# Designs tried in a protein design chat: VHH binders against q8c9a2. Part 7

Target 1, 239 residues: q8c9a2
Amino acid sequence: PPEETLSLWKGEQARLKARVVDRDTEAWQRDPSFSGLQKVGGVDVSFVKGDSVRACASLVVLSYPELKVVYEDSRMVGLKAPYVSGFLAFREVPFLVELVQRLQEKEPDLMPQVVLVDGNGVLHQRGFGVACHLGVLTELPCIGVAKKLLQVDGLENNALHKEKIVLLQAGGDTFPLIGSSGTVLGMALRSHDHSTKPLYVSVGHRISLEVAVRLTHHCCRFRIPEPIRQADIRSREYI

## First folded at step 21 (VHH)

Design V3
Fold by OpenDDE, fold request of step 23:
Structure V3 (fold): chain B 239 residues (1-239), chain A 125 residues (1-125)
Amino acid sequence: as target 1 above (239 residues)
Amino acid sequence: QVQLQESGGGLVQAGGSLRLSCTTSGFTFSSYAFSWFRQAPGEEREFVGEISSTGETIRYADSVKGRFTISRDNAKNTFYLQMNSLKTEDTAVYYCARDTVTTSGWGYDYWFDPWGQGTQVTVSS
């Protein structure tokens, strides 16, 4: 995209970033067992094979703690923005917002109390990843869950990082992602006993990092948390 | 008993240098990465840098990059923080810590284990 477009996007991210809340805002978040949490959401976008424009956006809502799908919505979309690292939100988030809006209109009682997003929150080049973007626009608590380390703020997938990964021995094990700025940007999480590759959890919106990590772990029956996993499955099957 | 102990702190003039040491015992030193932190009065604990088990990978906080150097001597079970071009804002208690993982708990006291007791560094103008 033109440099002018990127400049506009950066400005928009900066504008919206000011609205990010990186603390708990919900009562269920303060409960050690997350009592009061009844519905968790997941979103995903899957592409048509060989096509960078046609995709399926999916929103799923699961019961908690049973993690049973109670709502699903998938739609084919034509992505308007190309993929640019650090600007994924401009590519995908408008369609995800629409799905959330549809849910609000059709079945407001099934609105999720938190949404797990395949991507990053504040662990981002400009501290405002896709999970932040979705969270701010929907005003829903959002968690960024990335499958690979986004190398920002001095964080690298180098030998030192790999040493830490090796120390993750059990599901629930974590180590902090401390940027060169000194800020804790997220946590590496071994999500399952049988998965050695960690997830990278970061705050999206209206949730603390601690709760984000704990909830993400509780949502994992496999490496990928169930809300995201189900959204992925649904979006791919829809294509 | 697993423990870390800092030494080498003191009073130094701005522009001066100081070398901190962290001596470890009770575990296989060469198996762990380590970190330096500092905390000024009224401030939060701040990441200074970290070093891999082999010493080949080192990372620094932006605030100290180019001025501080972290190293380790596996034969001595000790790692170091060489501080050059010190500034008044570098005044703090400096802590060394062993990098680890945790399943429960939250905060630096859980994310690292163990911690040293800290050594005071004061940089005067």
Scores: ipSAE 0.926, ipTM 0.970, lowest interface PAE 0.5, mean pLDDT 96
Fold by OpenDDE, look of step 21:
Structure V3 (fold): chain B 239 residues (1-239), chain A 125 residues (1-125)
Amino acid sequence: as target 1 above (239 residues)
Amino acid sequence: QVQLQESGGGLVQAGGSLRLSCTTSGFTFSSYAFSWFRQAPGEEREFVGEISSTGETIRYADSVKGRFTISRDNAKNTFYLQMNSLKTEDTAVYYCARDTVTTSGWGYDYWFDPWGQGTQVTVSS
C-alpha cells in the first residue's frame, strides 16, 4: 500500500490505542471462579487458499464454563485492505465488528462478556494489535491469543525462547514475555498437557493480563481455546 | 538448597564501571537461563537483561543496551553483569534470578526462582 495509507493507519492505531484499558473492568473478572461469566466469544477469519481477496469471518458465542456453542455467525467477505504486518486489524477487524453488531441486533441477550481473538493485543509493533482494535471499537473485553510469537520489542523466537518453552511441562504453565522496553507484553502459556507449543496471550481491552491468561487456559480443551477453535472450524467450512 | 547470591556492588562515580557477580549453588548451573533485574527506591523492579543456558543468546533492556554486558562461567557456576558508563539513574539494588515457569503464581516472584538477596549499586554525580 502507499506510504500515505500506512501513515494514516499508524495514526489511527495511535489514536485508538489511547482508549485501551489494560485492567479488569467487569465484576466476574475479580472473582476467582469467574462467577458471573456466562458467555465467552471467539472470532476468526479464514482465507481461501490461493485467494487474497475472499475470506470467511466468524463469530461464535459459547456458554461458560460448559463451553457449548449457543450462537454462531459466519459470512463470506471481500477483503479491501492488503495484508501488511502490523496492520492486520485494518484487513480483518471491520468485518468482525459487523458480526458483533449483527449479534447485538439479532440476539442481544447472547452477547459475549469477553471475546478471545486469534491474534495479538498489546503484544504488537505499536502496542495495538487486532484484539485491541476489536476491543476498543466494540467496547468488549478482548483477549489476544496468538499461536506464534510476534517478534517485537526485542522478543525473538531464538534459542533462549525455545529453552523456556521446554520448561513448560503441564497445562497452565506460563512464562512472561518481557520486552526490551521492560514491559511485560504477554505470557507464553502451555494450554494443554498434550500440547508442547505454547500460546501467546496478551491484553486486548478491558481485562488484566492475569485474568486473560487464566480464562484462556480455562477455555482450552485442546491447544486452541474453544471459542477460537470453534470460530476457526466454522469459518473454514465456507472455504 | 538452591541459592543465588549477588556480589560486587558499591559506590562509583558517574562514567565509572562495576562488575556484579551472581554465584549459584544447589542445581545444575549449565541447564538454566538467568536474568538480571534492578529496583530503584520507590520504583518497580525492572528487567536489565538475560542470558541463555549456553550463553549464546543474550538480551538487554533498552536502558542499558550498549553499556552493560552479561556473561556466564559454567565452570564457576557464576554469571556476571559488567556495567560500564554508569549513570546516576543506574542507582538501584541489583538482583540476579533464575528463569522458571509457573502455573498459578503471578508476578516476578513467581516467574523467577530463586532470587538473590540483591546488591546495592550507587552511582554518584
Scores: ipSAE 0.898, ipTM 0.957, lowest interface PAE 0.5, mean pLDDT 95
Fold by ESMFold2, look of step 21:
Structure V3 (fold): chain B 239 residues (1-239), chain A 125 residues (1-125)
Amino acid sequence: as target 1 above (239 residues)
Amino acid sequence: QVQLQESGGGLVQAGGSLRLSCTTSGFTFSSYAFSWFRQAPGEEREFVGEISSTGETIRYADSVKGRFTISRDNAKNTFYLQMNSLKTEDTAVYYCARDTVTTSGWGYDYWFDPWGQGTQVTVSS
């Protein structure tokens, strides 16, 4: 990618990052049983291999606690920005924002109260991953849920990390991802009894890390939280 | 029964060195990773460093990297913090803790269990 593009994206990240809220802002988040939470969103962008132009962006909304799909919207989109590690959001977020806008126009009563995003939040090279980006632009609470450890701030997928993964024995078990800066960037979560590969949960926007981890776990009937899983299924059906 | 105990704290002049020990009992020491934390008055606990169960992988906070080293002796159920080139900002109570996982609790008292009682390190100018 051209140096000019990277400079513009770094500047934009910094401006938007100032708007991130990393604490609970909603009444249901403060309730031990999540009373008042009825709708959880999930988003995905699936890329067409062998096609430099096309991807499918999907938004689903699930009922909570039933985890049943009550809304879905999938669209083929044209990719214009290059893929650059650490800048993924600039390729995807505009289309995800459009999906949220379409939901507000078509079925406003189905607007989710929180969105789980396949990717990172504050666990990111500049503290502003795709879950932060979507959250700030939509003003929805967002959670980043990644399948692989992003190795930033002294976090590495080394022998120490792997031995801590072995300690995760049951669904719901966690350990903190403490950076060399001293910051708790996220949590490793064993999301299900039958899955040994953890998820890496981080704050996106308008949610505490504790609530983000607890809700992510409650959304997992399989390794991947149901909102993200259902979004991915729909994106894959288009290609 | 399960416990950690720090020792070796004290008063030292800036530029000096000090070695802390964390002696453990009541569990299989060689099965766990361990961490050092510190806390100055009125502040939250600050990560200092972490050592794997074998001692082969060690992480340090940026604030102490290059000045502090962590080691362990599995035969003695003890791990150590060697502090060199000490600065006045290193003044704190130093805690050792066993790395663990948690299902339902939140915060440092659940993410690490057990904790030592702490040992005071005071670096004078």
Scores: ipSAE 0.836, ipTM 0.940, lowest interface PAE 0.7, mean pLDDT 92
Fold by ESMFold2, look of step 22:
Structure V3 (fold): chain B 239 residues (1-239), chain A 125 residues (1-125)
Amino acid sequence: as target 1 above (239 residues)
Amino acid sequence: QVQLQESGGGLVQAGGSLRLSCTTSGFTFSSYAFSWFRQAPGEEREFVGEISSTGETIRYADSVKGRFTISRDNAKNTFYLQMNSLKTEDTAVYYCARDTVTTSGWGYDYWFDPWGQGTQVTVSS
């Protein structure tokens, strides 16, 4: 990719990262039962197999606590931005922002109060994953939920990590992802009683890690939280 | 009765060395990973390092990497922190803790259980 593009993205990433809020900002987040939370969003970008350009981007909104889909929007898109390690979100996020804008235009009463994002938040090479990126551009609370451990800041999927995963016995069990920097970057979460592969939850925007983990767990009927699962299903149906 | 107990703390000159021990009882030592933490006055607990149940995988905080070494002796139900090239900023109470998981509760007191009582390390100029 052209050097000028990389320079612009580096500057934009730094500017956006400064806007991340890693604490609770909404009244429902401070309530023990999440009273006041009625709508949870999920997003996904799924690629046509063997095609790094054509993808389907999806946004769903689910009722909470019922976890029923009340809004869906899926679109085939072309990922024109070049692939650059460390800046992958720049390829995807514009389409996700567009889906949120379309929701605001079509069904503003269905705007979600928080979005679960398939990918990382602050658990990221530069502390600014796709969940952070979407969060600051939309100013929606966002949670990063990754299916695999991103090996950054001394975190590795090694024998030590694997033995800690074995300690996760029941849905809701967690352990912290403490980086070599000493930062708690996220939590490993056993999301369901019968799911042996954990999720890796990190803050995106306008939410504490504790609330992010608790809400993610409450959204899981299966390993993958329902908002993300339903977005993924819609994306796969379109490709 | 599950117990962890630190020992080996004290006063040491900058550039010097100390070895801390954490002795354990009341559980099967060889089945668990363990961690070292430290806490200076007015600060939160700081991760120092972590050792797997077999001792084959070890990781360190950036602030101590290359200076500190963690080891364990499963026959003695004990693990260790060898601290070399000590600096004044290493002054803290050092805690050992057993790695665990938690379903509820938040923070280090839930993420690790049990904890030792702590041992003071003071590094003078």
Scores: ipSAE 0.839, ipTM 0.940, lowest interface PAE 0.7, mean pLDDT 92
Fold by ESMFold2, last read:
Parts: C-alpha cells; structure tokens; sequence
Structure V3 (fold): chain B 239 residues (1-239), chain A 125 residues (1-125)
C-alpha cells in the first residue's frame, strides 16, 4: 500500500506541477506600488507538541497595505496520510484548500488576491512545494516563504551560503538561490533590519519571483511576514 | 575605480584546455565571493561556478563539474577558471562577477556587481 501511494503521489505531483504559472497574471502585480492589492492571505499548519498527526490549520486574510486581520479561520485536523519525504504537502494541502473553500462560502468578498504560504514553492526536490500545490488547487497566486534553506539542486547551508548571509545588512537585502542546474530557485531575503536569519522566498503560483520577494518584504513588520505570523498565532492559540 | 577584467580567452580545440583570469581592483578582494558566468549568442547568462572569499568552498554548475576548476589568489587580487576537456558547447563569452546583495534591483546585473566585460572562448571541433 505505501509503494502504491508513492506511485500515485508522484503521478499527481507531475500532473499538478504542469499547471504551475511562474509569471505575473494580475494587474496589481505589474504596478510598482501594488496598486489594486487590498487583501493578502496567510496560511499555517502547526503541530501539537510531540505529535506528528494532530495539527491546527489556519487561514487569515489581512488588509493591504495596513496589514490588519479582516478574516480568520482555524481548524484542528488529523494528518493521517503517511509522511513521505518530498511529499509532505499531500498530507496538509487538502485542509488548506478546505479553509479557502470555507472562506468562499462565509465571506466571499474577503477572498485574498495572493496567499503567503509557510513553506516552499518551486524551491523543492521536484519543483512543486506546498505553495505550488495550494496555488494550483485554488488557482490563487501563492508565494512560498521558508524559514530554513531546503538543500536541493546543489544548494547547501555551507560556509559560502553563510558568508552571503553575512552580507545581508539591512531589511530588503537579497541574494539569489542559483542551483547547480543554473536555475534561480528563489531568493534569500533579510526581511527586517533586526532579523539576522533570512527568509527563503520562492514562487508558488501565478506570480513572478521578483513580485513575490517585494511583496513578502512589504508584509514584514517582524522577521516573519504578517499574514503568516498571524496565521501561526491563531494556530498556536488552538493547540 | 571598482573593476573586474577577464583575460585568457581564445580559440582552442575540443578536448583542450584554457585558463581564464579575472583581475580586480578598487575594493577588498579577500572579503568577497566571486562567480563565473558564460553566455552564448542568443542565450541567457549561464552560471558556471562560485568560490568563497577563503577559496575553501567552491560550487560548479552541473554542465561543467569535473572539467572546470575555480581558484583564487588573494595576494594577486585575482581568481581563475581552469577549463579542461573543453567541448564545443563551452563556446561562449565568459564573465567574472563579484557576489553581492541587492535591496531594490532585479536580475544578474544587480545580484552580482561589478561584472567584467567578458572574454570570448571558442572551442572548435
């Protein structure tokens, strides 16, 4: 059964990956000041301490540029599907899709125009992280924002990488994550003046990497972008 | 004042070797990592490799691993690309660049600064 599950997930991942759009598709994305952007979403999945199955999934929507919470929804969930390295999103993404569907039903006028996702987008072993997965299934623009470097395509958290992190001196400073393939998989971002640990931003869906990085930075009042931070706070309150 | 300059390009037969140099001035060479890129006509710039400020950590593109080596000499403010077992697909203009960070610009001309002017490498069959 686990072998058949892996085969199914590999097939579905490849099928869904073909639907990823890594360019700007929305008018607000093309505006230098993001004119027309009013609602930014954030999602989080937080696990009960010491438990690999029980988690809280949260969705928040914030006004932009004010970054004030205008919608929140949190649900306890059970991640019963097997954990498989490189396919973690298959356990979580159905519950995130449900949260988006609940928003559509409850408060359709509050549907976000872009979602920041705690995790990777195209910066992933198979180019299809949780931010890509959520984006394709909801057809919402999605940005992957990871707190740690995923070591794929020759990217390593080695002395060279750490040396480049030291060069990040002010909020907004970035450097590219260029794989051994020559692909720019994402950007390292110092999100705030007093944040010494960078974020790793990658495309999820229906957005360019440039816009993803700029918006992520503009959403940071702290190291973690406010949409993701507020989602995490809500999840922590439930567990 | 801040400057990078490539040298050592030319014509070489397939299977041959060539060594490129990138000489630098106007900044503290030993404080920076550096990269090699290449560009064939009508193509985008392609990452070739990257060397840390100490020279102890070196990264290569998959297309050149095992054939190219990068080194640096901090006393001469120079770093090198040794190219062995050259193939016709290695034909390109080769650029050296200093690794940097950027706050507002986008693209290779901001992610690396400064750049050299390039040196042509042509590999004949």
Amino acid sequence: as target 1 above (239 residues)
Amino acid sequence: QVQLQESGGGLVQAGGSLRLSCTTSGFTFSSYAFSWFRQAPGEEREFVGEISSTGETIRYADSVKGRFTISRDNAKNTFYLQMNSLKTEDTAVYYCARDTVTTSGWGYDYWFDPWGQGTQVTVSS
Scores: ipSAE 0.854, ipTM 0.944, lowest interface PAE 0.6, mean pLDDT 92

Design V3
Fold by OpenDDE, look of step 22:
Structure V3 (fold): chain B 239 residues (1-239), chain A 125 residues (1-125)
Amino acid sequence: as target 1 above (239 residues)
Amino acid sequence: QVQLQESGGGLVQAGGSLRLSCTTSGFTFSSYAFSWFRQAPGEEREFVGEISSTGETIRYADSVKGRFTISRDNAKNTFYLQMNSLKTEDTAVYYCARDTVTTSGWGYDYWFDPWGQGTQVTVSS
């Protein structure tokens, strides 16, 4: 995209970033067992192989702690923005917001209390990833869950990082992602005992990193947390 | 017993240099990565830098980059923090720590283990 477009997007991210809340805002978040949490959401966008324009966006809502799908919505979408690292939100978030809005209109009682997003939150080039973007626009608590380390703020998938990954021996094990700025940007999480590849959890909106990590782990029956996994499955099946 | 101990702290004038050491015992030194932290009065503990087990990968906080150097000597079970061009804002208790992982708990006390007792660094104007 043109430099002008990128500048506009940067400005928008900066504007919306000011609205990010990186602390717990919900009562259930303060409960060690997350009492009061009944519905967790997951979102994903799947792409058609060989097609750079068409994709399927999916929203699923699961019961907690049973993690049973109680709502699903998938739709084909025409992507309007190209993929640019650090600007994924402009490609995907508008469609995800629409799905959330549809749910609010059709089944307001099934609205999730928190949404797990395949992507990053504050662990981002400008501290405002897709999970932040979705959270701010929907005002829902959001968690960023990435499958690969986004190398920002001095964080690298280098030998030192790999050494830390090896130290993760059991599901629930974590180590912090401390940027060169000195800020804890997220946590590497081994999601379960049979996965050696960590997830990278970061705050999206209206949730603390600690709660984000704990909830993400509780949502993992496999490497990928169930809300995201189900959204991915649904979106791919829809294509 | 697993133990870390800092030394080398003291009073130094701005623009001066100081070298801190962290001596370790009770474990295989060469198997672990280590970090330096510091805490100024009334401030939170902050990351200073880290060094991989082999010493080949080193990372610094932005606030000390270009001025501080981390190294390690596996034969001596010791790693170091060379501090050059010191500023008054560098005044703090400096801690060394061994990198680890945690399943429970939150905060630096859980993310690193063990910690040294700290050494005071005071930079005067």
Scores: ipSAE 0.894, ipTM 0.955, lowest interface PAE 0.5, mean pLDDT 95
Fold by ESMFold2, fold request of step 23:
Structure V3 (fold): chain B 239 residues (1-239), chain A 125 residues (1-125)
Amino acid sequence: as target 1 above (239 residues)
Amino acid sequence: QVQLQESGGGLVQAGGSLRLSCTTSGFTFSSYAFSWFRQAPGEEREFVGEISSTGETIRYADSVKGRFTISRDNAKNTFYLQMNSLKTEDTAVYYCARDTVTTSGWGYDYWFDPWGQGTQVTVSS
């Protein structure tokens, strides 16, 4: 990868990371029942098999609490920016921002009040995953929901981690992902009674970790929260 | 009742050593992982380290790695924190806790249950 591009991305990542807000900023977030929350978004980027450039980016908006799709937009995109470890979101996020911009133009009344993102938020090598990146650029509350543990800050998918997963017995059960730095980077969540593989929830932007975990759980009809699941389905159908 | 009790705290000079014990009762000790935490006045609780149910997997906070050692004795329902090369910044109340899961509670008092009552470690310069 070009050294000039890496230098620019390092600077931009640091600047954007400083804008992350990891606390609740919306009234509905502070209500125990999420009164006032009516629209939740989900995004996905799915790649053509064997192709690191061609992908489908999708944005869906679901009603809450009904979790019915009320908006969908899918586009084939080309990720022309270079692949750089630790900066993967720089390749994807511009297209997700474009989908949000298209929603604002087409159906502004359907703008989601929070977006669930397939990937990490602050649980990241540099504390700035795709959910943080999208959140800062759109100023929408964003939640990172990962299907696999990112092994950073002393977090490892070892026997100790697997022991704690065994303790997750019912949908809604959680344990904290405490790094070697002492930072609570996210929570492992058993999202559904019938799903033994946890999700890894982390803050993206403009939301507390507590609210992020609780909302993610409430959005799960299956292991994967419905906004992300519906976005993923649409992306894969386009491919 | 399910209980944890710390012991072994005290006053020690910088560079010295202390060994803390956490004795447990009321549950099957060998089925659980355990953690050490510490808290200085006016500060948040700080992770120190964690040991698996078998004792084979152990992890440490960066601030104590190489100086502190966690071990357990499943026959005695006890686990330990050996603290070497102590620094004044290690001054805190040290807590042992059993790793657990929670559905709705938030914070360390829910993520770990039960907790010990704490033992004071004071490192003088």
Scores: ipSAE 0.853, ipTM 0.943, lowest interface PAE 0.7, mean pLDDT 92
Fold by OpenDDE, last read:
Structure V3 (fold): chain B 239 residues (1-239), chain A 125 residues (1-125)
Amino acid sequence: as target 1 above (239 residues)
Amino acid sequence: QVQLQESGGGLVQAGGSLRLSCTTSGFTFSSYAFSWFRQAPGEEREFVGEISSTGETIRYADSVKGRFTISRDNAKNTFYLQMNSLKTEDTAVYYCARDTVTTSGWGYDYWFDPWGQGTQVTVSS
């Protein structure tokens, strides 16, 4: 993309970043058992094989704590923005927002109280990843859940990081992602006893990192939390 | 019992140097990564740097990059923080900690274990 476009995107991210709330805002978040949490959402975007433009965006809502799908919506979308690291939100978020809006219009009672996003929150080059972007635009609590470490703020998937990963032995084990800035940007989480690859959890919006990690873990029957897993499954099946 | 103990702190003039040591006991030193932290009065604990078990990978906080160096001596069960070009803003209690993982708890007290007692570093103008 043209430099002008990137500049605009950076500006937009900066503008929206100012609206990010990185603390708990909901009553259920303050309850150790998450009492009051009844619906959790997941979003994902799947690409058509060999196609960088055609994709399927999916939103699923699951009951909590049963993690049963109570709502699903998948739509084929044409991505207009090219993929650029750090700017994923500009490719995917508009379509995800539309899905959320669609849900609100169609079945407002099924709106999720929190959305798990396949991607990063504040663990981002500019501290404003896809989960932040979605959260701010929808005003929903959002959690960033990434499958790979985004190497930002001095964080690298190097020998030191790998050494820490090896220390993760049980589901629920975590270690902090402390950037060179000194900020805790997220947590590496072993999501399941049978998974050795950690998830990288970061704050999207209207949620603390602690709650984000706890909830993400509680949503994991497999490596990938169920809301995201279901969104992924459905988006791929739709293609 | 697992223990870490800092030493080497003191009073130094701005532009000066200090070398802190963290001596460990009660565990296999070479198996762990370690971190340095510092805390100034009224401030939150701040990450200073981290060194891998082999010493081959080291990270530094932006605030100390180019001035501080972390190293380790496995034969002595000790790792170090060489502080050069010290500034008044470097004044703090410096802590060493062993990197760990946790399933429960939240905060630095859980993310690292154990912690040293700390050593005071005062940089005067």
Scores: ipSAE 0.925, ipTM 0.969, lowest interface PAE 0.5, mean pLDDT 96
Fold by ESMFold2, fold request of step 23:
Structure V3 (fold): chain B 239 residues (1-239), chain A 125 residues (1-125)
Amino acid sequence: as target 1 above (239 residues)
Amino acid sequence: QVQLQESGGGLVQAGGSLRLSCTTSGFTFSSYAFSWFRQAPGEEREFVGEISSTGETIRYADSVKGRFTISRDNAKNTFYLQMNSLKTEDTAVYYCARDTVTTSGWGYDYWFDPWGQGTQVTVSS
């Protein structure tokens, strides 16, 4: 990619990263039963088969704890910005921010109190994944929920990691993702009794890791949390 | 009862070496991975390293890579931390712990269970 673009993105990523809040900021987050939480968002970007540019970006809002869709917005988008490892979110996040802005304009009463994002938060080479990026730009609490382990900071999908996955026997079971830096970057979560492939949960913005993991688990009727699953369904149907 | 017990701590000169042992009882040792942690005065618990159930996969914190080695002896239900080229920064209470999983508990006391009692390592200049 052009040197100018990379230089600008490095600077912007650093500035935005400084704004990440990795602690609970909302009253509902501190309540054992999440009293006060009524609306949970999910986002997805799905590409047209065989096309690295045309995609559908979707935002859904679900009631909580019922996990019923109360809002949906899907848009075809063109992802023309260059793909750069470690900066993937710069391609996608502008369109996700637009979807949030459209919700604010159309149905402000349905604004979610937290958004689950298909991708990583602080579990990232530079500590600033797509969930952090979206969270900072929208000032919404955001959770990163990844389907595969991002191998950074000494985290590897090796025999030791797979051995720990075997210990996850029931839905809700977790183990920490401790980097070589000593930082707890996220948690591996067995999201459902019938799902042996874990999720990798990390903080995006304005939420503690503990709350992020607990809410993610509570949103899972299947392996994938319902807000993310419903966003993906809408994107795939639109494509 | 399921137990872990550290031994081998003490006072050592900078540049020296020390070997810690963690003996275990009350469970099938060969089925589990284990970790070493340390805690300096006024600091939070710090990851040192982790060894798989077979001993063939081992990972280390950046602060100790190349100086510390973890090993295990499944016949003796024991795993070890060999500490070489010690620095004053390595002064801490060292804990061994069994890797586990948790559903609802949060923090190191739930993510690892059981923990040893700790052994003091003091590195003098």
Scores: ipSAE 0.855, ipTM 0.945, lowest interface PAE 0.6, mean pLDDT 92
Fold by OpenDDE, last read:
Structure V3 (fold): chain B 239 residues (1-239), chain A 125 residues (1-125)
Amino acid sequence: as target 1 above (239 residues)
Amino acid sequence: QVQLQESGGGLVQAGGSLRLSCTTSGFTFSSYAFSWFRQAPGEEREFVGEISSTGETIRYADSVKGRFTISRDNAKNTFYLQMNSLKTEDTAVYYCARDTVTTSGWGYDYWFDPWGQGTQVTVSS
């Protein structure tokens, strides 16, 4: 995309970033057992093989703590914005917002209380990843869950990082992602006893990092948390 | 018993230099990465830098890049923080810590283990 477009997107990210809340806002978040949490959401976008434009956007809602799908919605979408690292939200988030709006209109009682997003929150080049973007636009608590380390703010997938990963021995083990700026941008999480590759959890919106990490771990039956896993499965099956 | 102990702190003038040492005991030194932190009065603890177990990978906070150098001597079970071109804003208690992982607990006290007791560094104008 032209530099002018990127400049506009950067401006928009900066504008919306000011609205990010990186603390707990919901009563269930303050409960050690999350007893008030009843519904968790997951979103994903899957592409048609060999096609960078045609994709399926999916929203799923699961019961908590049972993690059973109680709502699903998948739609074929034509992505208008090209993929540019750090600007994924402009490509995918509008369609995800539409799915959330549809749910609100059709079955408001099934709205999730938190959404897990395949991507990053504040662990981002400009501190405003896809999970932040979705969270701010929907005003839902959102968690960024990435499968690979986004190398920002001096964080690198180098020998030191790999050394830390080896220290992760059990599901639930974590170490902080401290940027060169000194800010804790997220946590590396071993999501399951049988998974060795960590997840990277970061705040999206209206949730603390601690709660984000704990909830993400509780949602993992496999390496990938169930809300995201189910959204991914549904989106791929829909194609 | 696993222990870390800082030394080398003191009073220096702006533009001066100090070298801090962190001496370790009770574990295999060469197997661990280590970090330096500092905390000024009324401020939160902040990351200064870290060094891998082999010493080949080193990372610094932006605030100290180009001025501070971290190194380690495996034969002495000690790693260091060389501080050059010191500024008044570098005044703080400096802590060394062993990098680790945690399953429970939250905060720096859980994310690193153990911590040293800290050494005071004061930079005067």
Scores: ipSAE 0.925, ipTM 0.969, lowest interface PAE 0.5, mean pLDDT 96

